VH-VL binders against e1svr5. Designs and how they scored, part 7

Target 1, 216 residues: e1svr5
Amino acid sequence: MDEQEIREEVALAERRATLYWWFASMLCRELDSDQLNTLCSESGRVLLDALAEEPSLAPGCQKLRRALAGVQVLATPQLELAADYATAFLGDHLGSAPPYASVYVEPGGMMFQHPHQQMVQWLQQWQLAVSFDGNEPADHFAIMLDLMGNLVLKGVDSPEAQSAQSALLAEMLPPMRRWVTQCQRQPGFYAALAELLLAFVSLDQTLIEGEFSLAQ

## First folded at step 4 (VH-VL; framework fv_ogalvibart)

Design b26
Fold by ESMFold2-Fast, scan of step 4:
Structure b26 (fold): chain C 216 residues (1-216), chain A 121 residues (1-121), chain B 107 residues (1-107)
Amino acid sequence: as target 1 above (216 residues)
Amino acid sequence: QVQLVESGGGVVQPGRSLRLSCAASGFTFSSYGMHWVRQAPGKGLEWVAVISYDGSNKYYADSVTGRFTISRDNSKNTLYLQMNSLRAEDTAVYYCARDRGYSYGPHFDYWGQGTLVTVSS
Amino acid sequence: DIQMTQSPSTLSASVGDRVTITCRASQSISRWLAWFQQKPGKAPKLLIYKASSLESGVPSRFSGSGSGTEFTLTISSLQPDDFATYYCQQYNSYPYTFGQGTKVEIK
């Protein structure tokens, strides 16, 4: 590859990794005030506008933007979103959708199944520490997305990392589709975020299997 | 080279117990989930049980739940299947198989040669 | 439990023939389907995983396709070494389940 081609590949990898880590940060715990303020700012508007230029991402962006507009006029928007997070992901009731791949590989769900085992192996293989709580099952979607971001950057120089990207996407997408379907039972910010995430990961799998750009 | 060797099979009377072992070599045993799969004479394959890489999670087929216990000793690179309250329908060749995990690609990528368990009176 | 049904149960073929075996799941299993080959007195051997991925070392005449509930294993030009019993296996949900097997025998 020449210097121009290397530069363009690095730039694309950096954009892809940044989006994976952005989704991971939104999913791993309740949004803090700084994250919410950034989403509601001009920079957040620019980001969502850019993502919405991709037809497959536009519906998710629109729903996420509507959810943000709905909470921006509330006295405590961050606390409202924290409550949404707890209801969507932490509750034991019928409407919750825990963000763990193992729950959705098996319709009845059991944590620490195949996805956890494989994530632990991959994190060790790629010499990566878990970015979240040490007791968190390694098949939490946020951890999988964090690993994906790292593999994307490593893929610039590593055929092994490129293969790992394809493998992780292929294993992450089926349980993510079930998780997103479950999230849609209660519309809201996290339901919209999950829909946008699934659209992005699906698009990225297409990019890896061909030549498609996420550039706006 | 990856090798899995089963042992412990034999003829046993109904209601008795038997313990199968699977000795693993050629790979880092403690990094892989492991399965037991059986095949009755002249019949098809039936999945029996799985154990996670660290032994913390186990799952069983309905036909053996409450009677069979899967376990492992990572320091000895050995997988076990404790079979209690054996029935005639448990007669089969028992295979151990390695699980690379679904995220890593294929599972059941390596199988042992099998050990025959015959439950008869 | 997810029930896996193969068809046909037995087929007779000649060297050079194109052989097709189908596998149906009682509910959607996405792409979580593997194909195994078993010869008499031997352990099964992995051929295909994730419905269409060819295992390393397996001849290219073997291919898999399908998603959801309908899956196919194809041998494009049958060789003498291919006379065996073939099993599909879903690994979408516990308990893992196998099809009943398809025996490919000499015509």
Scores: ipSAE 0.000, ipTM 0.427, lowest interface PAE 15.4, mean pLDDT 82

Design b27
Fold by ESMFold2-Fast, scan of step 4:
Structure b27 (fold): chain C 216 residues (1-216), chain A 121 residues (1-121), chain B 107 residues (1-107)
Amino acid sequence: as target 1 above (216 residues)
Amino acid sequence: QVQLVESGGGVVQPGRSLRLSCAASGFTFSSYGMHWVRQAPGKGLEWVAVISYDGSNKYYADSVTGRFTISRDNSKNTLYLQMNSLRAEDTAVYYCARDRGYSYGPHFDYWGQGTLVTVSS
Amino acid sequence: DIQMTQSPSTLSASVGDRVTITCRASQSIRNWLAWFQQKPGKAPKLLIYKASSLESGVPSRFSGSGSGTEFTLTISSLQPDDFATYYCQQYNSYPYTFGQGTKVEIK
């Protein structure tokens, strides 16, 4: 491979990793005032405009922009987003959509074990500094996205990391699809964010699996 | 009030073993990852090891891998560092430190006072 | 392993001065960088985390900036209590690594 092609692959990996980490930061806890201000600033506009250039991401970007505009009209936007976070992920048992892969795994008896145990093994294998606090399950989508970002960067010159990206996507995407469906039952900022996230991860999976020609 | 108190340091001969303890109070110990960090006299900080909240995962600095073992007893709110095959270069003040959580939050938000380990013949 | 390098190793300053300390990582650590203050005979104290977030209880004269591989700690108006050694530390991946330290001393 020539040096320009290598530079282009590194640049793409850096952009992919940055997006995975951005989504992870948006999901791991309630947005603080700095995060909200950044998202509503010129840099946030530029980010959403750049994402919207991808046809598969444009609908999610539009929904997220509408949700942001709705929150900014309210008297205390950050507190409203904190309430939206609690309702979406921590609220009523019947109305919330906890952001943990294990919740959306079908087999009984493995619902709260397998994705968590798999993630614990991967975090240890790749020596990544996440989730050493609390009783937080390692299969929180934010943790899975953070690992993905690290594997993307390592994958530039590591076949093992490239294989790990595919394995993580296979573990993450099926429960993420079910989680997003549940999020959509309660419209709001985090439901819009979850939809954009799923579109991004799905797009990334097609890029990882290589070039293909499909009739759409 | 969060408090971490190290003990077990002392003078030890090369090749011997020593076990350090860190007693935690003022927070739910079983909910936090914990680290050991050392500092040789007049030198900078060197990270030594980490243990997860439940003790199932551990990582070590290359300089101590195979010689040191980090462990914890959540029922006693105590962190341990078992140091085997000690070398002169292990001489340092050893601090325990709390891991607040994910990469998004602060690490080492609380430190103990440190305990001095001197490896000398 | 990620190597952290601080500049300068020592810095002489007077009360009221603006002090700037730089930290460089051998590879991108995003914003997973903390700054610590250590006074003689004491344990380190967390000042800044996530490259630019001020720890609760830390005076506003301390600020952090940077991302990727280049980071800066700034003390806008040095106070007598600020003469100490400062360390940067990456927590992007294991093993965690510290810079060699920058001693801020009176002159």
Scores: ipSAE 0.007, ipTM 0.538, lowest interface PAE 9.6, mean pLDDT 84

Design b3
Fold by ESMFold2-Fast, scan of step 4:
Structure b3 (fold): chain C 216 residues (1-216), chain A 121 residues (1-121), chain B 107 residues (1-107)
Amino acid sequence: as target 1 above (216 residues)
Amino acid sequence: QVQLVESGGGVVQPGRSLRLSCAASGFTFSSYGMHWVRQAPGKGLEWVAVISYDGSNKYYADSVTGRFTISRDNSKNTLYLQMNSLRAEDTAVYYCARDRGYWYGPHFDYWGQGTLVTVSS
Amino acid sequence: DIQMTQSPSTLSASVGDRVTITCRASQSISSWLAWFQQKPGKAPKLLIYKASSLESGVPSRFSGSGSGTEFTLTISSLQPDDFATYYCQQYNSYPYTFGQGTKVEIK
């Protein structure tokens, strides 16, 4: 029965890591045609249906599907999503929602602040190479999500990695909440994706801590 | 094999205190939330309290809030329930149970055998 | 607090019978409901979680259904080992609450 329990723990960690990495892949750059075609395929439908089975994720899944259906009737869906990405994340930082934790934590909304420095230390501690462009600030949410996926898998055998998951969530969630609020000012695919992401990360924190609601 | 073994039950007078222990083995105790659930003789199940994997978060049933304290020692793989100001209605078999987490599904996938607490004069 | 009400409180049945137990929540709990079996003098045993997911090692004659506020546990062909008390439990929010139990006894 110990063997069954170990298999179940590994399977859960693999599912959690896969979702963290999926969100990271959706945020690290604008969707290309292959990614869009996959999301609109049977595989994408199955994934979103599975996520929607979780009540806290269902609203985000519905908004994401609605946004995706909206761009699919346009002449160039991929170019429209690329434009949405640029509007949401690449404009000036007063008019857009740059996906960097430092923007939402530090005074003045500047990048390369404490969250960046903390992430550089964690990546070095865990001996992980950034899988994204090396010129990105290390507190890009996609980089933080990628690290989280790695810590989830390492957590199966490592109490240090389990502790690191909690520390990373504590660093990531407050700026993510503010970032999602800013994303919602421009409804669209990426605003829906950001809402789904926040719901997922919040749910995952509940799993890690064994808490399903706040008493206060 | 996953095992949970409760101890510390017994007969105690109203207004006094008692501390229950639950010894865990066969799994990584520090990775799981833990619960206490009780059952009065001939009655149904009543959830009592929960503690998160690292001990930072705790929740209690209204009937025991302010009187009972849940705690854990991960270095000893042991869960505790400190019961103060005991009342006749606290008479029950007390079970500890493991919480596997929200995403994967089952709560209370493993239970201890229970320890009987009798509050009587 | 979310109140859980089971019906019937007691059910008399024969081996081979189809048995259905209902559980109602005072407010929506989505699919966050588990079913437990308890035999006299023993700790409860998990049968079903997330309303309809069968726990590993539990016989396929047990099934669960429902969402929101109304849920059912069905035993398709009652076996001698199934005479026990059954409890539903919501885990949508704290405090967790159980139904009062349904005793399935020999006719």
Scores: ipSAE 0.000, ipTM 0.425, lowest interface PAE 14.9, mean pLDDT 82

Design b4
Fold by ESMFold2-Fast, scan of step 4:
Structure b4 (fold): chain C 216 residues (1-216), chain A 121 residues (1-121), chain B 107 residues (1-107)
Amino acid sequence: as target 1 above (216 residues)
Amino acid sequence: QVQLVESGGGVVQPGRSLRLSCAASGFTFSSYGMHWVRQAPGKGLEWVAVISYDGSNKYYADSVTGRFTISRDNSKNTLYLQMNSLRAEDTAVYYCARDRGYMYGPHFDYWGQGTLVTVSS
Amino acid sequence: DIQMTQSPSTLSASVGDRVTITCRASQSISSWLAWFQQKPGKAPKLLIYKASSLESGVPSRFSGSGSGTEFTLTISSLQPDDFATYYCQQYNSYPYTFGQGTKVEIK
């Protein structure tokens, strides 16, 4: 590849990694005031405008913007979002949607299934090895998204990292689809975020599989 | 083996500038966020600044905002801290530390050995 | 800013003792707290992250507990290598803040 094509590949990888890490940061814990202020700032507007130019992402961006507008008129927007997080991810078994791949793979919603074991192996392989408390599932979607961001960036120079991206997406997407369906039963900020995330990851899988050419 | 090596410290008079460097090896530097943490002689740890993997996001402690600039050169696997308008209270050992990533939190899973900055007449 | 306060500031103990260090945050930080060990003249070493998760290679005698505003680091049976200064650190929000440190000294 010539120098311009290499620069374009690097720029695309950086944008993809940034989006994976952005979603991971939104999902791993309740939004704090700084995160909320950033989403409502010019940089947040620019990000959502850019994402909305992609037809498959536009509906999710619109829902997320509506959810943000709704909480901003409340006396304590961050506290309302913290409550939404608890309702979406920490509530009862039937009403909540815990963001762990294992919950959506096996009947009964059990933790620490195959996705957890696979993630433990991948984190060790890619030098994100962690000391493990058995109470902390490695298949939290935020952890999987964080690993994707790292693999995307490494993939610029590593065929092995490129293959790992495809394998991780194949592991992540089926349970993510079930998780998003469950999230949609409780409309709100996190349901909108989950829908946008699924649309992004699905689009990214299509790009990796070469269904789109670099044609612009 | 992950290794972080700081350099650039020394004795400097108030109001002057220093640039610290942190040379990284043993991992894909461009995949990790990086931090600067300092420790004044005989005192505790104070977080100074962070930079994202690509250099697009930076945050600073209030005590250094407007005076210090964090930057990185991923092609050289090197982190920098440009320190301007130095004050006596900036005297400290400066450590660079690696960010493990969003979900794992605490950052600082690997630290350099530190470089001493002394701001005195 | 979130203030982190450790107690005690200094602790005298003997080999084999159970040592407990506490850390209090001025506002809730959920479980986003780490514990570090620092020996004289050396860089800090990560022991515990996310309040209770033991870092790889750290001996099992170290454990962490707590959530919200109250956190504890426990060393179940103090070893000679454990005489050091210990710091808690919140990473819930910027700026990240450390406790003032707890020095564990030989009795």
Scores: ipSAE 0.007, ipTM 0.436, lowest interface PAE 12.2, mean pLDDT 82

Design b5
Fold by ESMFold2-Fast, scan of step 4:
Structure b5 (fold): chain C 216 residues (1-216), chain A 121 residues (1-121), chain B 107 residues (1-107)
Amino acid sequence: as target 1 above (216 residues)
Amino acid sequence: QVQLVESGGGVVQPGRSLRLSCAASGFTFSSYGMHWVRQAPGKGLEWVAVISYDGSNKYYADSVTGRFTISRDNSKNTLYLQMNSLRAEDTAVYYCARDRGYTYGPHFDYWGQGTLVTVSS
Amino acid sequence: DIQMTQSPSTLSASVGDRVTITCRASQSISSWLAWFQQKPGKAPKLLIYKASSLESGVPSRFSGSGSGTEFTLTISSLQPDDFATYYCQQYNSYPYTFGQGTKVEIK
C-alpha cells in the first residue's frame, strides 16, 4: 500500500475511534454544561447533520435532536438532563436501564458476570486503564466503547487488534440491543442516544466484517 | 509525521494577557484530547490544563483556574491557551501535548517544542 | 492534590550500571502513573505508562513497576543516551501532578 492509502486508513480509524469515544463520554457520566453547550452549538448541529446522512443513523439523530430541543426550553436544561441520566441509569425498578452488559446477558440481571470477567481479561491483555471507573464493573458500556476506540486505532497495523474488534462487538452487541430496548420504555435524551449508539455500532460491525454483511 | 508547534510566547508585564497557540499536523487533531504543561526555568513539570477531543470538557490546575482558558479549533487543527492576569510565577516554557486516549489515561505521547513566556516588570 | 515525590533527586552512574528511580504518591493512584525522560532544551518523552507498560519505540532496558503509592523506574544497563532527567506523573485524578524529577548524570 502506498503512503496515501496508509494515511486514508489511519484517518478512517481515527474517525471511528472518535465516535466510539464520543459515545463513551456521553454515557460515562451526566452531561455537563460544556457538553450540552457543544451539542447545542453549530459544531453539534454539523455533527448530527453529518451522521444523519447515513440512512441507518438518521432515525436516532432525529430522536436525539427532538429530545435535546425539549430539554432546551426548560429553565435548567443541564439539571433536567442530569435527572434524565439518573432516571435512565440510576433510577428505581420501574424504568431504569443500568448500562452494564452483565445485566442483559445473564438471566438474573446481576453485576460482575461473564462480560465483566471478559472485559477485565481484555483490559489486561491490551494493557489499558480507565480514568472514570473507581470500583465500577468493567462491562459498563462506556468502558466497552472506549476499548473499541483503542482497538480501532491499533487495528491499522495489528491483525490481533482487528480480530479483537470483532470479538468485542460480538460480546457487546447482544446485551446492548436488550439495554436499548429497556431504555426505549422511557423516551428521553438517553433513550435517543442509546438508539443512535446501537445503530452506529451495528453499522460499524457491518463495515469491518465485510463478507457477513448484506449491506449494499 | 505527528508534529505540534507552539507559538505566541514572549515577554509580558504582570497583570497583562497573552494567547498561546499550538498548531497540530500529521494526525486527525479532532480525535485527540490535548493538554498544556509548563516548566519554569530550571524547575520541574507542572500540568496546566486539558481539553477533550470535541472541546466539551476542560479541567485546570488550581494555580491557573479563573485566569487561563483552554480552547481548540478543530477546523484549523489548533489548540489555544488564553492567559489573563499573568503573574511572575507563570514564567515558564509552555508545552502542548497530545492525549493518546481515554483508556490510556491520558498519556502525553507527543509534545511540542515549547514556547517561552516570561512575566517580568 | 496528590503529591508525587521522587528519590533520589540526583543520581551519578556509569555506562552499564543498573539505575533505579523511585516515585511515591501521597495517596493511592492504583497503576495510573507514567514516566518521562527529558534532555536539556528538549520536550519530555514518554517512556512508560500504566506503571509498567513500555511505550512503543522505547528501548527494552527501561522498565517500570509498582502500584498504589510506590513505583520504580529501572534502566537495566545504562547507555550514554540515557543521561537525562526523569519524571513520574500520576493521572489518577485531576489535577495531574509530576514528581520533582531525578537527574541521572555521568559519574
Scores: ipSAE 0.000, ipTM 0.414, lowest interface PAE 16.4, mean pLDDT 83

Design b6
Fold by ESMFold2-Fast, scan of step 4:
Order: C-alpha cells, then sequence, then structure tokens
Structure b6 (fold): chain C 216 residues (1-216), chain A 121 residues (1-121), chain B 107 residues (1-107)
C-alpha cells in the first residue's frame, strides 16, 4: 500500500537524520560523561552492532570500538578523550585537524572562506540561524551534519529539501575526505569517529544518488 | 499527526504511589528518547526525568531521585512514570515530551496535553 | 545545577512591537538552549533549539541568539497569537533546568 511505503520512507528518514545528529553531537565538543557513559552502555553497543551489519561501515565501527576500549581501561577516560579532542582538533598544534570545511578546500584563492559563506546562506534559507558572531565559523562539520539531518527529515515531502541534501553533500564531502585523512595522523577515538563518519556520509550519498537514478 | 496522550493522574494522599502513562502514536516511538516535565499550578516548568530510546539510560531531577522511576514499553508505544512516596510539592500537571534524539540535544518537539496529579491529605 | 534566570519576568506590549526576552545561565552552556512558548491551559511548544535554530513551522518573526551564558529571544513584530509565557531551557547537562518564565501581556 502507498500508506505503508510512506511510513517506511518516514522511518528511514528519521534513522538517517538521527545518525547525522549523532555524529554532530560527538564532533561539536568534547564528549561529556553522559555521552561517554551512553556510548559505553548496552545501547551504545547495540547501535554500533547495528551499524556494523552494513559492510561499508563495519571497519569504522571496529576501529571506534577498539579506540573506546583503549580509553576505558584508563583511570580517567573522559579526560583522556578531552586530550584526544584537543590533540585532534584544537589550536595550531602540529598534526591537528581542525573540523572546519574551509581548512580543507583548495589552498589559496578566494575559495578559502566559501564553505563558511555558503553555510551562513543555507542556515538563513532554512531558518536555522539568522546571524553569526564573527568568532563562530558556520562551516564546522558538526553544523553541516546538523543541517543535513534537518534536510533529510524535510526531504520526505519537500523537493527543495531533497535538492538541498545533494548540494550540501557536494559541498561537505570533498573537504571531509581531506579532514579525515589528516585525522589519521593522530590515531585515537576521534580519528576512528571521523573515519566512521566519512563511511556513513559516503554511503548516504550513494543511497541518494540511487534514489535519484531510479526516479528518473 | 504525532500524538502523546498522558493518563493516570488523580488525587492521592501523601506517602502513596501513582503511575502515569503516556501513549504515543504517529511516529516510531522506539527511535526517540522521552521526557517527563511537570508544572505546579501557577508556577513554571520543571524537568523531571528522561529515558533513552531503548530504555538503557535514565536521568532524574534531584527532587525526585530515589522516589520516581521512568520506564517504557516499546512494544506498546507507552512511556511510564512510577511515582512513590508522593509529597504535597509533587502536585503538578505532568507532561510527557519527545526527545528528537541524537540531534544537537533534546528539543522537546512534541508534548502531550498533560495529566494533573494532586497530592493532598 | 545550572540556574536559568529570565528577564523581564513580565512585559506589556502592543501588536507590532519588537519584543526581546533575555535568559542567563549560571555557568556556560555553550549553545545548548531551547525556547518554549506556553499559552494558558496548553502544553508548551518548542520555538528554538541550539540557541538560534528555528523549529519547523514556527513563524520567522521569532529568532534566538547568544552563546555561553547570555541568550536572547526576539519577536520582531508581535502578533495577537504571541501573547503567552516564554521559557528558556538548558540541555547542556543533567538535570535539565528551565528559566522562571517571561509573561508577555497585552498593553
Amino acid sequence: as target 1 above (216 residues)
Amino acid sequence: QVQLVESGGGVVQPGRSLRLSCAASGFTFSSYGMHWVRQAPGKGLEWVAVISYDGSNKYYADSVTGRFTISRDNSKNTLYLQMNSLRAEDTAVYYCARDRGWSYGPHFDYWGQGTLVTVSS
Amino acid sequence: DIQMTQSPSTLSASVGDRVTITCRASQSISSWLAWFQQKPGKAPKLLIYKASSLESGVPSRFSGSGSGTEFTLTISSLQPDDFATYYCQQYNSYPYTFGQGTKVEIK
């Protein structure tokens, strides 16, 4: 029935959006104790097991689990993850990989700030933000992922949102691939998380392209 | 068409127990975290408790810790709040609210109509 | 616990007015703040999450700004339907806490 198909499409969109927001929540700041406890709990295990059933996500899930197990045997796991976050993403540290798309676009030229400007425009278009402090880059991958989650839900009954999903992925994926490669220079929890994220976003792009091809 | 309907409220004496229910429909209940929020007559909102999508994680407000238990039955699309050792200060309208999940934190994007609990002797 | 304080507690306004409500956190909550609208006898309604993200279906006259400890909800041109009580809520850490509320009354 059409009703069953509609319900299945809504459920799939909700799961896709939930995963985009899950990655955004772990990337936007250091994991707090509640996030770490949830990830280490039975629900976290079930989530990673479910993701690992997808062959393209399985390697990332295994690496994330190994990294998580490594920090859990330490006396202060959250503080170790905070140190991993700082080493991976903060400041001008040698080997850091700041999680901003602008850092990973083609060096030089006028394109350096393009992802930030584009994100400001999209957030305003979709009424998710009307202004930004000059200190807050809108091209943080967590912000881009949060927007994707919103667009996925809106895409159930909005052709404009469906088109926006494709445009955002085209803007996000190339710098994300470079960022993830740089993250691997500093092995750890966030390097594993970044690899799983790229695998997920790449898979989602494939699913979107497949749906477009079949619809044609 | 998302709906949350609370039930189980009523008048109860101090020290007694009461169980509230929240029936969910119009969405995949098992994919969302759920909250209880209360509001004393003429007062502001007070967060009470949260439960994760699969029931494995729970957190409570200090005022209810050790007395209230949040739970869910995903097969029935129902959220529960077991309230023990009730006090006059627990008198409030109790709302259930949906947690949008792993987004930038819980949004309480849908709320029930509320059910009134009056603790009086 | 993180204490949320709203200002003003009550304000009187006319249709077409620009209304601003402030919310202050006792410690930094980054951008983990939501704004809710509640009309008498009704359940609260989400307006804004993540400090500045407008919830789907909420009119564009509503906007949020701020980060850290200082947050603002703005209604650019007040409509009759906007006379209500507004609450801020932090979701940076458990227990989640609400502000005391700001009642927007007709002048």
Scores: ipSAE 0.000, ipTM 0.431, lowest interface PAE 14.8, mean pLDDT 82

Design b7
Fold by ESMFold2-Fast, scan of step 4:
Structure b7 (fold): chain C 216 residues (1-216), chain A 121 residues (1-121), chain B 107 residues (1-107)
Amino acid sequence: as target 1 above (216 residues)
Amino acid sequence: QVQLVESGGGVVQPGRSLRLSCAASGFTFSSYGMHWVRQAPGKGLEWVAVISYDGSNKYYADSVTGRFTISRDNSKNTLYLQMNSLRAEDTAVYYCARDRGFYYGPHFDYWGQGTLVTVSS
Amino acid sequence: DIQMTQSPSTLSASVGDRVTITCRASQSISSWLAWFQQKPGKAPKLLIYKASSLESGVPSRFSGSGSGTEFTLTISSLQPDDFATYYCQQYNSYPYTFGQGTKVEIK
């Protein structure tokens, strides 16, 4: 590759990693005031405008903007988002959609199934320290997205990391599709965020594997 | 290599209790979900219960909910089924089966040979 | 609960025949369906998972197809070792449910 091709590959990897980490930061815990203020600021508008330039992401961006506008007319927007987080991810089994891949490899399935075991192996293989609670299952979508961001950056110089990106996406996407369907039962900010995330990850997989990929 | 061996079956009176065991070998038991499946004499298969790899999550068939308890001891590579308030309709061969999950591969890829439970007066 | 219905309940076939067994779910289960073979006095053996994926070590004459609510197990050329009872099982949601079984017997 020449210098221009190298720069373009690095820039693309940085943009992809940044988006994976952005989604991870929004799912790993309820939004704090700084995150909410940033999302509602000019920089948040610019980010969503940039994502909406991609036709497959535009519907998700618009839905997220509508959800955000709805929360901003309330007296305490951050507390409303905290309540949405609890309803979406911490409520009872029938109403909530816990953000763990293992739950969705079989609908109504168990936590700590294959996705957790696979993630433990990958985190060890790539020597990544996770700054999450030690009791958290390793297949939390935020952890998977964080690993993906790291693999994307390593993939610039590593065929092994490139292969790992494809394997992680294949592991993550099918349970993510079921999780998003369950999130949609409780319309709100996190349901909109989950829909946008699925659209982004699906797009990223097709870009990595080619336009005719039907990745399962 | 992979082997599952059930034990603890026998003849019991209605209303009594019985505990089944399934001894696992040839694989990392603590990494797999485990199921109990039963089959009444001359009848088809009926799923009974599942337990996650670490024992934190469990699900049961409606017919046994409140009466049966699934558990495991990963230090002994053993799966258990505690059967309380037994009824004649619980008479069946009880199988333990391994669950690899979707991405790891096949569902119920290994079964034990079964242990017969007969509930009669 | 999702009800699984197999047809036929019993079929008579000769060695070399193409055998088809159908399984119907009372609601959509996507592709979350497995097929098992059971011989008298033995535990069931996994043949097919995710509707169409052949389990390692299972002969290629076995194949599965279908999605949603209708599924088929096909044995392209029946062998003596294939006379057994076959069960479909959904693992889309708890409780897991099996079909009633299809007995393949000698004609």
Scores: ipSAE 0.000, ipTM 0.418, lowest interface PAE 17.7, mean pLDDT 82

Design b8
Fold by ESMFold2-Fast, scan of step 4:
Structure b8 (fold): chain C 216 residues (1-216), chain A 121 residues (1-121), chain B 107 residues (1-107)
Amino acid sequence: as target 1 above (216 residues)
Amino acid sequence: QVQLVESGGGVVQPGRSLRLSCAASGFTFSSYGMHWVRQAPGKGLEWVAVISYDGSNKYYADSVTGRFTISRDNSKNTLYLQMNSLRAEDTAVYYCARDRGYSWGPHFDYWGQGTLVTVSS
Amino acid sequence: DIQMTQSPSTLSASVGDRVTITCRASQSISSWLAWFQQKPGKAPKLLIYKASSLESGVPSRFSGSGSGTEFTLTISSLQPDDFATYYCQQYNSYPYTFGQGTKVEIK
């Protein structure tokens, strides 16, 4: 590719990685006050406006905006979001939707299943440590999203990393679809975030698949 | 309030079969994965098998694969271990234990009191 | 399978002593390690999970540390109630495996 095409490819990769890491940061722990303030600021509005220009992402963006407006009218918005996080992800698994791929694979339902084992192997292969403060199962969606961001950046110069992106998406999307359905049983900020995330990852998979020629 | 009560242990001859039960109460049984762990007299703990919350997924220790079958009946809040082709080395106290949950990783937060299986002729 | 090795196998200690038990995994298990206490004739009791997280209701004199392949359980001031056998257990992958146990006894 020429210089302009190379710059455009790098810029796209940087934007994709930034979005994967943004979603990872939103799921790996309760939002702190700084994260909430940033999301409700002008920069957060600009980000959601930009995402909403994509038709497949617009519904998720609208639901997330509505959820944010809802918590902002409360006396302690950050504490309300912390409660929403606990309800969505930390309760028993009938009342909550734990954000781990192993919970949702077929035949599924147990922690540390195939997705965890596969993620441990991929993190070792790519020499990546878990970026978060907890000792979470490696198939936590935030960890999978963090790996995806790294693979996206590496993919600019590495066909191996490009192939790994496709493999990780194939591993992540089926349990993510089931997880989002479960999240939607408890409408709120994290249910809206999960829906937007699924729409983004689904779109990204479609765009990646479209970049590769089909050979017969 | 969480209780796990094992039953079905006893003396059995080598090559025969025995079925263990674990009755659960005080929690939503159908929401938790369940394990069997055994301990031979005077020896350490050995993990035996696990079953997912809905019964669709199972895993076994190599020492019992092909001989033992884990199952559950969520309508009766009961976990089972069908033990076939029993050997002297299967002699142990058998405990049932639950997975705690997903957020903090599975670990055995509640155990039954155990049921003794003695394989002797 | 991941092999778990504890040291020492037996430890003699007095009330008030600081006790340290070590557990080694044959391959990296990140922090997916639990510690259990077992008293004679009783079922095991969970003390520590995720290598360093204290289970609710467990006295603060118990602590865990380590990651990867080397882990320790520390009892900062041994009490009479603490004379028991202690087991580490990895839950990084199936099959789950336990250490052989460390008996903490009066001698």
Scores: ipSAE 0.006, ipTM 0.467, lowest interface PAE 13.0, mean pLDDT 83

